# VHH binders against Pleckstrin homology domain-containing family G member 5 (PLEKHG5), part 13

Target 1, 101 residues: Pleckstrin homology domain-containing family G member 5 (PLEKHG5), of Homo sapiens (Human) (o94827r584to684)
Amino acid sequence: QLLLEGSLRMKEGKDSKMDVYCFLFTDLLLVTKAVKKAERTRVIRPPLLVDKIVCRELRDPGSFLLIYLNEFHSAVGAYTFQASGQALCRGWVDTIYNAQN
Key: E = the ipSAE of ESMFold2; O = the ipSAE of OpenDDE; V2 = 0.75 times the mean of E and O plus 0.25 times the DockQ between their complexes.

## First folded at step 10 (VHH; framework vhh_7n9e_1)

Design A40 (from A34 with E100F Y102S; at its last look DockQ between E and O 0.70; V2 from the best seeds 0.00; counts 0 for: pae E 8.4 > 2)
Fold by ESMFold2, look of step 10:
Structure A40 (fold): chain B 101 residues (1-101), chain A 121 residues (1-121)
Amino acid sequence: as target 1 above (101 residues)
Amino acid sequence: DVQLVESGGGLVQAGGSLRLSCAASGFTFSDYWMYWGRQAPGKGREWVSLISGSGGDTLYASSVKGRFTISRDNAKNTLYLQMNNLKPEDTALYYCAKSFESPLWSGFDYWGQGTQVTVSS
């Protein structure tokens, strides 16, 4: 079941921030990007299993941190997302937390 | 030449406290997120805690939240982990790592050798 979708800005490593469109399902988070001149999106990262996500709001308003864990509880990915405002950011963080519980 | 050196490990009784240090050199310490991880005997590595370059943002694994406190002293290029109310399950080799980029990261590119913490029943 689709729980939340929307535009975010994402940073990973040394890369510049990029505009993404995310879909949060009960069990998966998909990170996609609009395909220009088509009415579709393309998945640009491997699907993230919701039960392996650690997510926390950052002090900078509108930003949250997402850490992805492997089956041995080691961090294998880390992402920062920026929503258009603090309320949307809290919505993402809360919805992810609720999907895990 | 990035270098991370952990210290402060040892043998403590359950319920006790211990403070780990990670001395950093070879990079602009305050620019990077820092990380504590651990590896118990015969098990894979497990994340413990993270802290932003300024020290203003922290994150903890649920197994240690409320008992462990990560901190840093940017003037001394040193990362700390205060561990309180230690349990036998906390027995592990503890290591620090630095992120690829500050203030946001996608992984860790350098690790220390680690310091052993052993918690007796």
Scores: ipSAE 0.016, ipTM 0.396, lowest interface PAE 8.4, mean pLDDT 81
Fold by OpenDDE, look of step 10:
Structure A40 (fold): chain B 101 residues (1-101), chain A 121 residues (1-121)
Amino acid sequence: as target 1 above (101 residues)
Amino acid sequence: DVQLVESGGGLVQAGGSLRLSCAASGFTFSDYWMYWGRQAPGKGREWVSLISGSGGDTLYASSVKGRFTISRDNAKNTLYLQMNNLKPEDTALYYCAKSFESPLWSGFDYWGQGTQVTVSS
């Protein structure tokens, strides 16, 4: 079931950010992006299994780090997301943690 | 050239403590997230802990949370891992790694040769 959805900014580099729309389900996080011409959304990253996610709020307000682990518990992906505010950021992190427990 | 050299490993009894160090050179240390990982015999590399360039943000694997503490001294270009209440399951080659870019968006590009930690029961 869907737990949370909303707009986030995904950092791609020091000076690069991408607007994304994320869907957090009980067992899966989807990162999507709006397609301007068709008023559609598409998945732009492989599905992230919730049980393989490690995340934490950053000191940068409204931002949180997401590390993705493989079956050997090695970090294979890293994402920095920014929400529109600290409360929303915390909401994302808390919801992910709750889904893991 | 980027160099990472781990030290501080050894043999310790269960319940004991060790402090690992990672000496870094060849890059602006404070600009990068640093990583501690470990590899037990016959197993893949497991992440242990992450720390931001400033040291203000830290992450821990669930298996070590509450027992291990990651820190850094940017003036000395050194990364640390304080390991308390060690368990036999913590036995592994411990290595440090440098993030590819800052902030951390896509993995790590350099790692050291590692230091062996052996915890006896």
Scores: ipSAE 0.088, ipTM 0.538, lowest interface PAE 3.0, mean pLDDT 88
ESMFold2 (binder alone), look of step 10: mean pLDDT 82; pTM 0.835

Design A41 (from A34 with G56D L104I S106T; at its last look DockQ between E and O 0.06; V2 from the best seeds 0.00; counts 0 for: pae E 12.4 > 2, placed apart)
Fold by ESMFold2, look of step 10:
Structure A41 (fold): chain B 101 residues (1-101), chain A 121 residues (1-121)
Amino acid sequence: as target 1 above (101 residues)
Amino acid sequence: DVQLVESGGGLVQAGGSLRLSCAASGFTFSDYWMYWGRQAPGKGREWVSLISGSGDDTLYASSVKGRFTISRDNAKNTLYLQMNNLKPEDTALYYCAKSEEYPIWTGFDYWGQGTQVTVSS
């Protein structure tokens, strides 16, 4: 079931922030990017299992941190996301938390 | 000229099994993640399952986990969905798709026409 979708800006490692469109389903989170002139989106990262996400709102308004864990519970990915506002950011963080619990 | 052709649907009683196939052509099949999605009558399309190009990594929607198994045969360019313990709520038109498109509401390029699965009680 689709729980939440929307535009975010994503930073991974030292890379520049990029515009992404994310879909949060009951079991997974997809990070996509619009396909130019085709009204389609393209998944740009491997699907992230909701059970392996650690998510925390950051002190900066509108930002949250997402840590992805492997089967050994070690962090193998770290992402900073920026929503368009603090209320939307809280919505993402809360929805991810609720999907896990 | 990408083509995806679904088959294997049909009418089955609750608790039964079906195996869907998706014949792929026009691209290097083993390079892509593949998806199954479905659309029930009068409802939106939902994702069902995903599989990596090698077949080593799989993901399932919670509604089908433990009952459905996605697989692929890269030598035959074919994607499969084994559906066990079928329920009436699994009734839907089932579609396959490849990874360079998201299968939900975004243009639907490279989706096949689908194969109907109907589960009676």
Scores: ipSAE 0.006, ipTM 0.205, lowest interface PAE 12.4, mean pLDDT 79
Fold by OpenDDE, look of step 10:
Structure A41 (fold): chain B 101 residues (1-101), chain A 121 residues (1-121)
Amino acid sequence: as target 1 above (101 residues)
Amino acid sequence: DVQLVESGGGLVQAGGSLRLSCAASGFTFSDYWMYWGRQAPGKGREWVSLISGSGDDTLYASSVKGRFTISRDNAKNTLYLQMNNLKPEDTALYYCAKSEEYPIWTGFDYWGQGTQVTVSS
């Protein structure tokens, strides 16, 4: 079931910023990007299983941290996502949290 | 050279408390996210908690949330982990780690030798 979708700005490195469109389902998060000259989106990251995600709002307004864990609960990926506003950011974090419980 | 030295571990009964410390040197401490992890015998290393360079942002594993508190003193180049209401399943070698150049985007590049925490029933 689709829980939430929308535009976010994704950071995964010091100088890495990317506009993405994310789909949050009950069991996974998809990170997609618009295809140039087309009304299509492409998945640009492997599906992130919801039960392997740890999220936290950052002090930077509108931003939240996403850590992805492996089967041993070791961090294997980290992303910062920025929403257009604090309310939307909180919505993402809360929805992910609720999907985990 | 980067150096991380953990201390504060020991034997404690279930329900007890411990406070771990990690002394850092060889880098600008306040510029980096710091990490506590642990490894139980026969198991892989798992993350426990993260803290930003300024200390303003913290994150916890679900298994320790509400019981453990991560903090830092940048003036002393020291990372802390307050562990309350300890459980036998918390028994592990606890490591502190330094993030790579840009906070936690690419992971952590240095680990200490660890301090042993043993929680008895």
Scores: ipSAE 0.092, ipTM 0.525, lowest interface PAE 3.2, mean pLDDT 88
ESMFold2 (binder alone), look of step 10: mean pLDDT 83; pTM 0.837

Design A42 (at its last look DockQ between E and O 0.64; V2 from the best seeds 0.00; counts 0 for: pae E 11.3 > 2)
Fold by ESMFold2, look of step 10:
Structure A42 (fold): chain B 101 residues (1-101), chain A 120 residues (1-120)
Amino acid sequence: as target 1 above (101 residues)
Amino acid sequence: DVQLVESGGGLVQAGGSLRLSCAASGFTFSDYWMYWGRQAPGKGREWVSLISGSGGDTLYASSVKGRFTISRDNAKNTLYLQMNNLKPEDTALYYCAKSESPLWSGWDYWGQGTQVTVSS
């Protein structure tokens, strides 16, 4: 089931920030981006399994950190997301936490 | 060149506390996110905690949240991990690491580690 969707800015590593549209389902998070001459949006990262993410709000307003873990609890990816405001950011963090329970 | 030297490990009874230190050199310490990882015998490495360059943002693995506190002293180029209410499952070789960003990558440099052993 779809729990939350919306526009975010995403940074991965030293890469520049990019505009993305994310879909959070009960079991996975999809990171997508608009495609001009194809489907309205395309998945640009492998689906992130909800039970493998660690998510925390950052002190920078509207931002949260998402760390992706392998089966041995080692980080294999990390992402910084920026929402349009602190309330939306907290909504993402809380919804991810609730989906993990 | 980058050097990370961990210390403060040892043998402690369950419920006890230890404070780990990581002395850093060879880079501008305050510019970088730092983290602690650990490796139990026969298992893969796992992340424990991380902290921003200023110390204003911290993150913890769920297994240690509420028990461990990461901190740093940028004047001494030293990273710390205060470990309270230790459990036998915390037994591991603990490493500090430097990262260019909060992202986990192949750029993470590990020290030699300091052994923490928690007796039941």
Scores: ipSAE 0.006, ipTM 0.261, lowest interface PAE 11.3, mean pLDDT 79
Fold by OpenDDE, look of step 10:
Structure A42 (fold): chain B 101 residues (1-101), chain A 120 residues (1-120)
Amino acid sequence: as target 1 above (101 residues)
Amino acid sequence: DVQLVESGGGLVQAGGSLRLSCAASGFTFSDYWMYWGRQAPGKGREWVSLISGSGGDTLYASSVKGRFTISRDNAKNTLYLQMNNLKPEDTALYYCAKSESPLWSGWDYWGQGTQVTVSS
């Protein structure tokens, strides 16, 4: 079941920023990107299982941190996502949290 | 060269407290996210807590949330982990690590660790 979708800016490194479109389902988060010259998106990262995600709002307004854990609870991925506003950012974090409980 | 040296571990009874320290050198400490992890015998490493360079943002594993507190003193280049209400399942080698970049792009460098043993 789809819980939330929308545009975010994804940051993985010091100089890497990417506009993405994310779909949050009950059990997984999909990170997608718009395909040029097409009215569709493609998945650009492996699906992130919701129960393996740790999220936190950052001091930077509109931004939240996403940590992805493996089966041993080791951090194997880290992303910063920026929403267009603080309310939307909080919405993402809260929705993910609620999906985990 | 980057160096991380953990200390403060030991033997403690269930319900007790410990405070771990991690002395950092070889990089601009305040620019980097720092990380506490642990590894129990026969198990893989698991994350425990992380803190931003300024100390303004913190995260905790669900298993330690409400019991552990991560902090840092950037003037002393030291990372801390206050561990309260310790449980036998907290027994592990605890280690600290730094983020790969100031803006968080992964983890690199960890110390030799400090042993924490919690008896029932």
Scores: ipSAE 0.073, ipTM 0.522, lowest interface PAE 3.0, mean pLDDT 88
ESMFold2 (binder alone), look of step 10: mean pLDDT 83; pTM 0.831

Design A43 (from A34 with S99D Y102T; at its last look DockQ between E and O 0.07; V2 from the best seeds 0.00; counts 0 for: pae E 13.7 > 2, placed apart)
Fold by ESMFold2, look of step 10:
Structure A43 (fold): chain B 101 residues (1-101), chain A 121 residues (1-121)
Amino acid sequence: as target 1 above (101 residues)
Amino acid sequence: DVQLVESGGGLVQAGGSLRLSCAASGFTFSDYWMYWGRQAPGKGREWVSLISGSGGDTLYASSVKGRFTISRDNAKNTLYLQMNNLKPEDTALYYCAKDEETPLWSGFDYWGQGTQVTVSS
């Protein structure tokens, strides 16, 4: 079931932030990017299982952190996301939390 | 030109099984994540499962976990979906898609005719 979708800016590691379009389903999160036409999008990261996400809002307005865990509960990915505003950011964080619980 | 041809659908009783196939051509099949999606009458498009290019990583929608198995045979350029313990709510037109053509925000893109699965109770 699709729970939430929208534009975010994403940072992984030391790279500069990039524009992405994310889809949150009941059990996974997809990170996509427009290809060569705005009507299409390409999955640019391995799908993230909702049960393996640790997510929290950051102090900077509109930003949240997403840590992806493996089966041994070790972090294997870390992403900073920026929404266009604090309300949308809280919506993402709360929706992910609710999908996990 | 990319071509994807789905087959293996049909009418089956609840609790039964079907195996769908997706024959791929026009690209290096093993380089791409592949996807199954479906559209039931009166519902929007729903992703079903994903598989990595090597076949080593798979993901499933919660509605099909434990019942459906995605697989691929890279030597035959073929994607599969084994559907077990079928339920009436699995009734839908099923499609395959590849990595570059999985534009979720623009809808699940249908590269072939799809294959109809109908599960009677």
Scores: ipSAE 0.005, ipTM 0.177, lowest interface PAE 13.7, mean pLDDT 77
Fold by OpenDDE, look of step 10:
Structure A43 (fold): chain B 101 residues (1-101), chain A 121 residues (1-121)
Amino acid sequence: as target 1 above (101 residues)
Amino acid sequence: DVQLVESGGGLVQAGGSLRLSCAASGFTFSDYWMYWGRQAPGKGREWVSLISGSGGDTLYASSVKGRFTISRDNAKNTLYLQMNNLKPEDTALYYCAKDEETPLWSGFDYWGQGTQVTVSS
């Protein structure tokens, strides 16, 4: 079931960010992006299994770190996401955390 | 050009300690997240630890949490990894990496040649 959805900025380099739209389900997180000149979105990453995600709120307001683990519990991917505000950021992190427990 | 040079590796007995260093040049060091990664023989690359530009945010792999400490000296453009209570499973080539946009499934980009850490039982 869908737990949360909304717009986030995914860190892209030092001073650039990618606008994404994420769907958090009970067991997976989907990262999508709007297709230019179209009214549709596409999945731009394989599904992120919730039980393989490690999230941490960052000191940068509205931002959180997402680390993804492989089947061997090794960290293989890292992303910084930024929400429009600290409250929303907390909401994302808490929802992910709750889904893991 | 971005350059990262790792040092401090070596042979150590289980339970021992090592301190790795990574000398950075070619970019504004304090503006970037920095990472330590490692690769053991026959295994894939994995993240070990990461630290924000200011040093205010850190994260560790579960396998090293409580034993390893990442830090940085922005005045010296140097990244550190204090490794305590080392285990044979920590044996690997350790790499320093600068933060870049990394696809989730592609692993991390390392710029240095790495420093070998060998932990004997």
Scores: ipSAE 0.018, ipTM 0.350, lowest interface PAE 6.2, mean pLDDT 86
ESMFold2 (binder alone), look of step 10: mean pLDDT 81; pTM 0.815

Design A44 (from A34 with S99V Y102N; at its last look DockQ between E and O 0.73; V2 from the best seeds 0.00; counts 0 for: pae E 9.2 > 2, grease 24.6 > 24.2, SAP .673 > .668)
Fold by ESMFold2, look of step 10:
Structure A44 (fold): chain B 101 residues (1-101), chain A 121 residues (1-121)
Amino acid sequence: as target 1 above (101 residues)
Amino acid sequence: DVQLVESGGGLVQAGGSLRLSCAASGFTFSDYWMYWGRQAPGKGREWVSLISGSGGDTLYASSVKGRFTISRDNAKNTLYLQMNNLKPEDTALYYCAKVEENPLWSGFDYWGQGTQVTVSS
């Protein structure tokens, strides 16, 4: 079941932020980008299992950190997302937390 | 070659404190998120704390929040974990690790050999 979708800006490591469109399902988070010549989006990162996500709101308003864990509970990715405002950011963080519980 | 060397573990009674260190070399330390993890006997690995490259953002597992403090000194290429009010449940091999920017690219985490923390009842 789709729980939340929307536009975010994503930073991975030292890369500059990029515009993405994310879909949060009960069990997966998909990170996509618009395809210019088609009215479609493409998944641009491996699907992230919701049960392997650690999510935390950052001090910068509107930003949250997403840490991805592998099956051995090792951190294998760190993603910073920025929403257009603090309320939307909290919505993402809360929805992810609720999907895990 | 990436090298991470943990130190500062030991035997301590419940309620005690320890400070762990992780000496890093072979990469630009300040560019990377770093983290502490731990592995207790008979349990899987558990992440403990993360810190951004600048040190400005930190994250803690709920089991250690308020008791543990992660920090880094980028001039010394060293990561730290201050552990207070230790509990027997904190007994584990503690290791530091470099968070990969793209896990598909590297295939494996870089981690040290660990430092043992044993908290007696």
Scores: ipSAE 0.007, ipTM 0.365, lowest interface PAE 9.2, mean pLDDT 80
Fold by OpenDDE, look of step 10:
Structure A44 (fold): chain B 101 residues (1-101), chain A 121 residues (1-121)
Amino acid sequence: as target 1 above (101 residues)
Amino acid sequence: DVQLVESGGGLVQAGGSLRLSCAASGFTFSDYWMYWGRQAPGKGREWVSLISGSGGDTLYASSVKGRFTISRDNAKNTLYLQMNNLKPEDTALYYCAKVEENPLWSGFDYWGQGTQVTVSS
């Protein structure tokens, strides 16, 4: 079931920023992007399994870290997400955490 | 080429302390998140702690939180793990790794050969 959805700014590496729309379900997180000239979004990353996600709020206000672990528990992906405010950021992190427990 | 060399492991009694080091080369150390992981005999790998490039953000697995401290010296290209109040269940091969910034399709991260930590009861 859907737990949370909303707009975030996604950063991958030093020089990458992208506006995305994320859907958090009980078992997975979908990262999507708006399709130009259409009122829909498309999935732009493979589904992130919730049980393989490690999240934490960052010192940068409104931002949180998402680390993705592979089947060998190695950190194979790192994302920084920025919400429009600190409260929303915390909401995302807490919801992900709760979904893991 | 990326190289990571762990050191500082050894045999210690329960309740004791160890400090692990990881010497990094072959990349701009301060630009990358780093982490410590471990693998106990007969068990799978698990992450232990993460630290941001600047060292301003840290994260710990629940099993080590309050006992372990991750840090880094970017001038020396070195990652550290201070391990206090060690327990027998902490016995494992400890390895450091470079977190890959690119998403899911990278499929792997860089890590060293590891250093053995053995905690006796």
Scores: ipSAE 0.023, ipTM 0.383, lowest interface PAE 4.7, mean pLDDT 86
ESMFold2 (binder alone), look of step 10: mean pLDDT 83; pTM 0.832

## First folded at step 11 (VHH; framework vhh_brivekimig_d4)

Design A45 (from A29 with L50F E65K; at its last look DockQ between E and O 0.10; V2 from the best seeds 0.00; counts 0 for: pae E 9.3 > 2, placed apart)
Fold by ESMFold2, look of step 11:
Structure A45 (fold): chain B 101 residues (1-101), chain A 121 residues (1-121)
Amino acid sequence: as target 1 above (101 residues)
Amino acid sequence: EVQLVESGGGVVQPGGSLRLSCAASGFTFSDYWMSWVRQAPGKGPEWVSFISGSGGDTLYADSVKGRFTISRDNSKNTLYLQMNSLRPEDTALYYCAKHERYPLWEGTDYSSQGTLVTVSS
């Protein structure tokens, strides 16, 4: 079941930003990007299993981090996202937390 | 090709201290934000601390603020976590995590095994 979807900006350290569109399902999170020429959305990251995600709101306005762990509880990826405002950011963080629990 | 190797874990009594290290290789360490994450036995993972690429910005989970200090030495490609005033609830496997610099399609490009911290009497 689809729990939340929306536009986010994905970034890290060097402040280079990428606009993405994310779909949060009960079991997984998809990170996609619009393909202008094809008028379609392309998955640009491996599907992230919700049970393997660590998600935490950051102090930067409207930003949160997402850390991904493998089957052996080893960290295998980390992402930062920016929503258009603090309320939307909290919505993403809370919805992910609730999907895990 | 990316490698993150944690060390410095061990068994300590409540109130004790430990210093964790994370040796990084296979990427330009100073370009990347880093975090510490922990996972207690049978529980989900919990973010602990964050540091920017330069080390100028740090952030802590409320549960560890005032007791833990994150730092990095970019000349040694090493991330640190100084843990003071340890409590039984700090018992966990501790991982370092590299934040992605470029959020393009990437498969699994690193793993970290973590270092175990046990705080018990």
Scores: ipSAE 0.011, ipTM 0.284, lowest interface PAE 9.3, mean pLDDT 77
Fold by OpenDDE, look of step 11:
Structure A45 (fold): chain B 101 residues (1-101), chain A 121 residues (1-121)
Amino acid sequence: as target 1 above (101 residues)
Amino acid sequence: EVQLVESGGGVVQPGGSLRLSCAASGFTFSDYWMSWVRQAPGKGPEWVSFISGSGGDTLYADSVKGRFTISRDNSKNTLYLQMNSLRPEDTALYYCAKHERYPLWEGTDYSSQGTLVTVSS
């Protein structure tokens, strides 16, 4: 079931910044990117299982940190997502949290 | 060269407290996210806590939330982990890790030694 979708700015590296469109389902988060000219979106990252995500709002307004854990609870990935506003950011974090519980 | 040296481990009874330290050198300490990771015998490494460069943002694994506190003193290039209400399952080698200026786990520098925490009756 789709829980939430929307545009976010994604950072996963020091110099990385990308506009993405994310789909949050009950069990996974998809990170997609719009393909220009084709009006299509493609998945640009492996699906992130919801139960392996740790999210937290950052002090930077509108931004939240997403840490992805492996089966041993080791962090194997980290993303910063920025929403257009604090309310939306909180919405993402809350929805992810609720999906985990 | 990045250097990370942990200290403060030891043997403690359940319910006890310990404070770990990680002395950092070889980089601009305040520019980097830091974390604590632990590895129990026979288990894979487990993330414990993160802290931003400024110390303004902190994260905790659910297993330690409410009991552990991560902090840093950038003037001393030192990372800390205050561990309260310790449990036997907290027994592990504890490592500090340096991340990229932006939170990245790829290329993370880990300490090679760690400090042993043993919680037992």
Scores: ipSAE 0.266, ipTM 0.658, lowest interface PAE 2.1, mean pLDDT 89
ESMFold2 (binder alone), look of step 11: mean pLDDT 80; pTM 0.816

Design A46 (from A29 with L59F E65K; at its last look DockQ between E and O 0.45; V2 from the best seeds 0.00; counts 0 for: pae E 14.1 > 2)
Fold by OpenDDE, look of step 11:
Structure A46 (fold): chain B 101 residues (1-101), chain A 121 residues (1-121)
Amino acid sequence: as target 1 above (101 residues)
Amino acid sequence: EVQLVESGGGVVQPGGSLRLSCAASGFTFSDYWMSWVRQAPGKGPEWVSLISGSGGDTFYADSVKGRFTISRDNSKNTLYLQMNSLRPEDTALYYCAKHERYPLWEGTDYSSQGTLVTVSS
């Protein structure tokens, strides 16, 4: 079941952000990117299982950190996302949290 | 060369406290997110805590939340882990880790030695 979808900015480097479109389902999060001319989106990261995500708001307004853990609870990846506003950011974090519980 | 040296481990009774330190060198300390990771015998590594370069953001695994506190002194190039209310299940080798800037876990440098924490009656 789709829980939430929307545009986010994914931080790729210190000064680089990528526009992405994310789909949050009950069991996984998909990070996609719009393909110009085809009006299609493609998955640009492996699917992130919801139960392996640690998600927290950052002090930077509108931003949250997503840590991805493997089956041994070792962190294997992290993403910084920025929403258009604090409310939306919190919405993402809360929705992920709720999906985990 | 990136160097990470942990200290502060030891034997403590349940309910006790320890403070771990990680001395960092070979890079601009304040530019990097840092983590504590632990590995118990026979188990895989477990992420414990994460702190931003400035120290403004801190994160914890559920297993240690409310008991452990990560901090850093950038003027001393040192990472800390205050561990309170220790439990036997906290027994492990504790490592500090330097993350790459973005993404955080790509190219992460881990200490090779760690510091042993033993919680036992």
Scores: ipSAE 0.296, ipTM 0.685, lowest interface PAE 1.9, mean pLDDT 90
Fold by ESMFold2, look of step 11:
Structure A46 (fold): chain B 101 residues (1-101), chain A 121 residues (1-121)
Amino acid sequence: as target 1 above (101 residues)
Amino acid sequence: EVQLVESGGGVVQPGGSLRLSCAASGFTFSDYWMSWVRQAPGKGPEWVSLISGSGGDTFYADSVKGRFTISRDNSKNTLYLQMNSLRPEDTALYYCAKHERYPLWEGTDYSSQGTLVTVSS
C-alpha cells in the first residue's frame, strides 16, 4: 500500500514553506512532521485522497503543484511541494500519477 | 491599486460559446498566477481554471476540462477564459483572481463584481 515516502517542503496558503515528511499510499497521501525524541511522525493535515488530487510539475526546479478537490469536485486546497532535486520531484509526480491510473 | 475588470459575460443557449476577459492593472501581471472562479446562485465559490504567470502551465476543474480554455496575453495584461459547449450548470458569476508565484486559493485580490454567464433556453 506504501508507494513512496520522503521529505518535502510544503506551502499552503500565505504561509512560508515548511518541512514535512510525506507518505504516499495507494489511496492516501499523508502529510506529517517529526515528533522529537519519539522518532515518530505526526499527521498534520487531513489525509488527502489520491483520487481527488490534481498533480503537476512546476517550472521551478524540484517543485510540483497539488490541487485537492472535495466530494463535489471543487478545489478546497492548493499545495506547493519542493523536493531536494528535480529527479525526486519527478518521482513524486510520476508515482502519484501511477497511483491514479 | 490592483484592479481586475471582468467582461464578456451574457446569455447564451446550451451548446453556445463565450469568451471572458479579465483586464488587470496595478501589478506586474506576468509575475502572478491567475485563476477563474465562479459562483452559481445559492452556491459557494468554485474554482474553474488556473494558469501560471508565463502561461506555460494550465489547470482545470474536471467539470470544465475539454470545454474551457484559460489563456493570457501578458503584453495586454489580460486573462481569458474561452468557454465552449456551455451547459445550464455553467450559469454563474465568473471572477478572475490574482495569486502569488505559487498557487494559493485565497483569491485575495478580487477588485470587481465579476461577469455573469447565463446558459438557458
Scores: ipSAE 0.005, ipTM 0.184, lowest interface PAE 14.1, mean pLDDT 78
ESMFold2 (binder alone), look of step 11: mean pLDDT 81; pTM 0.820

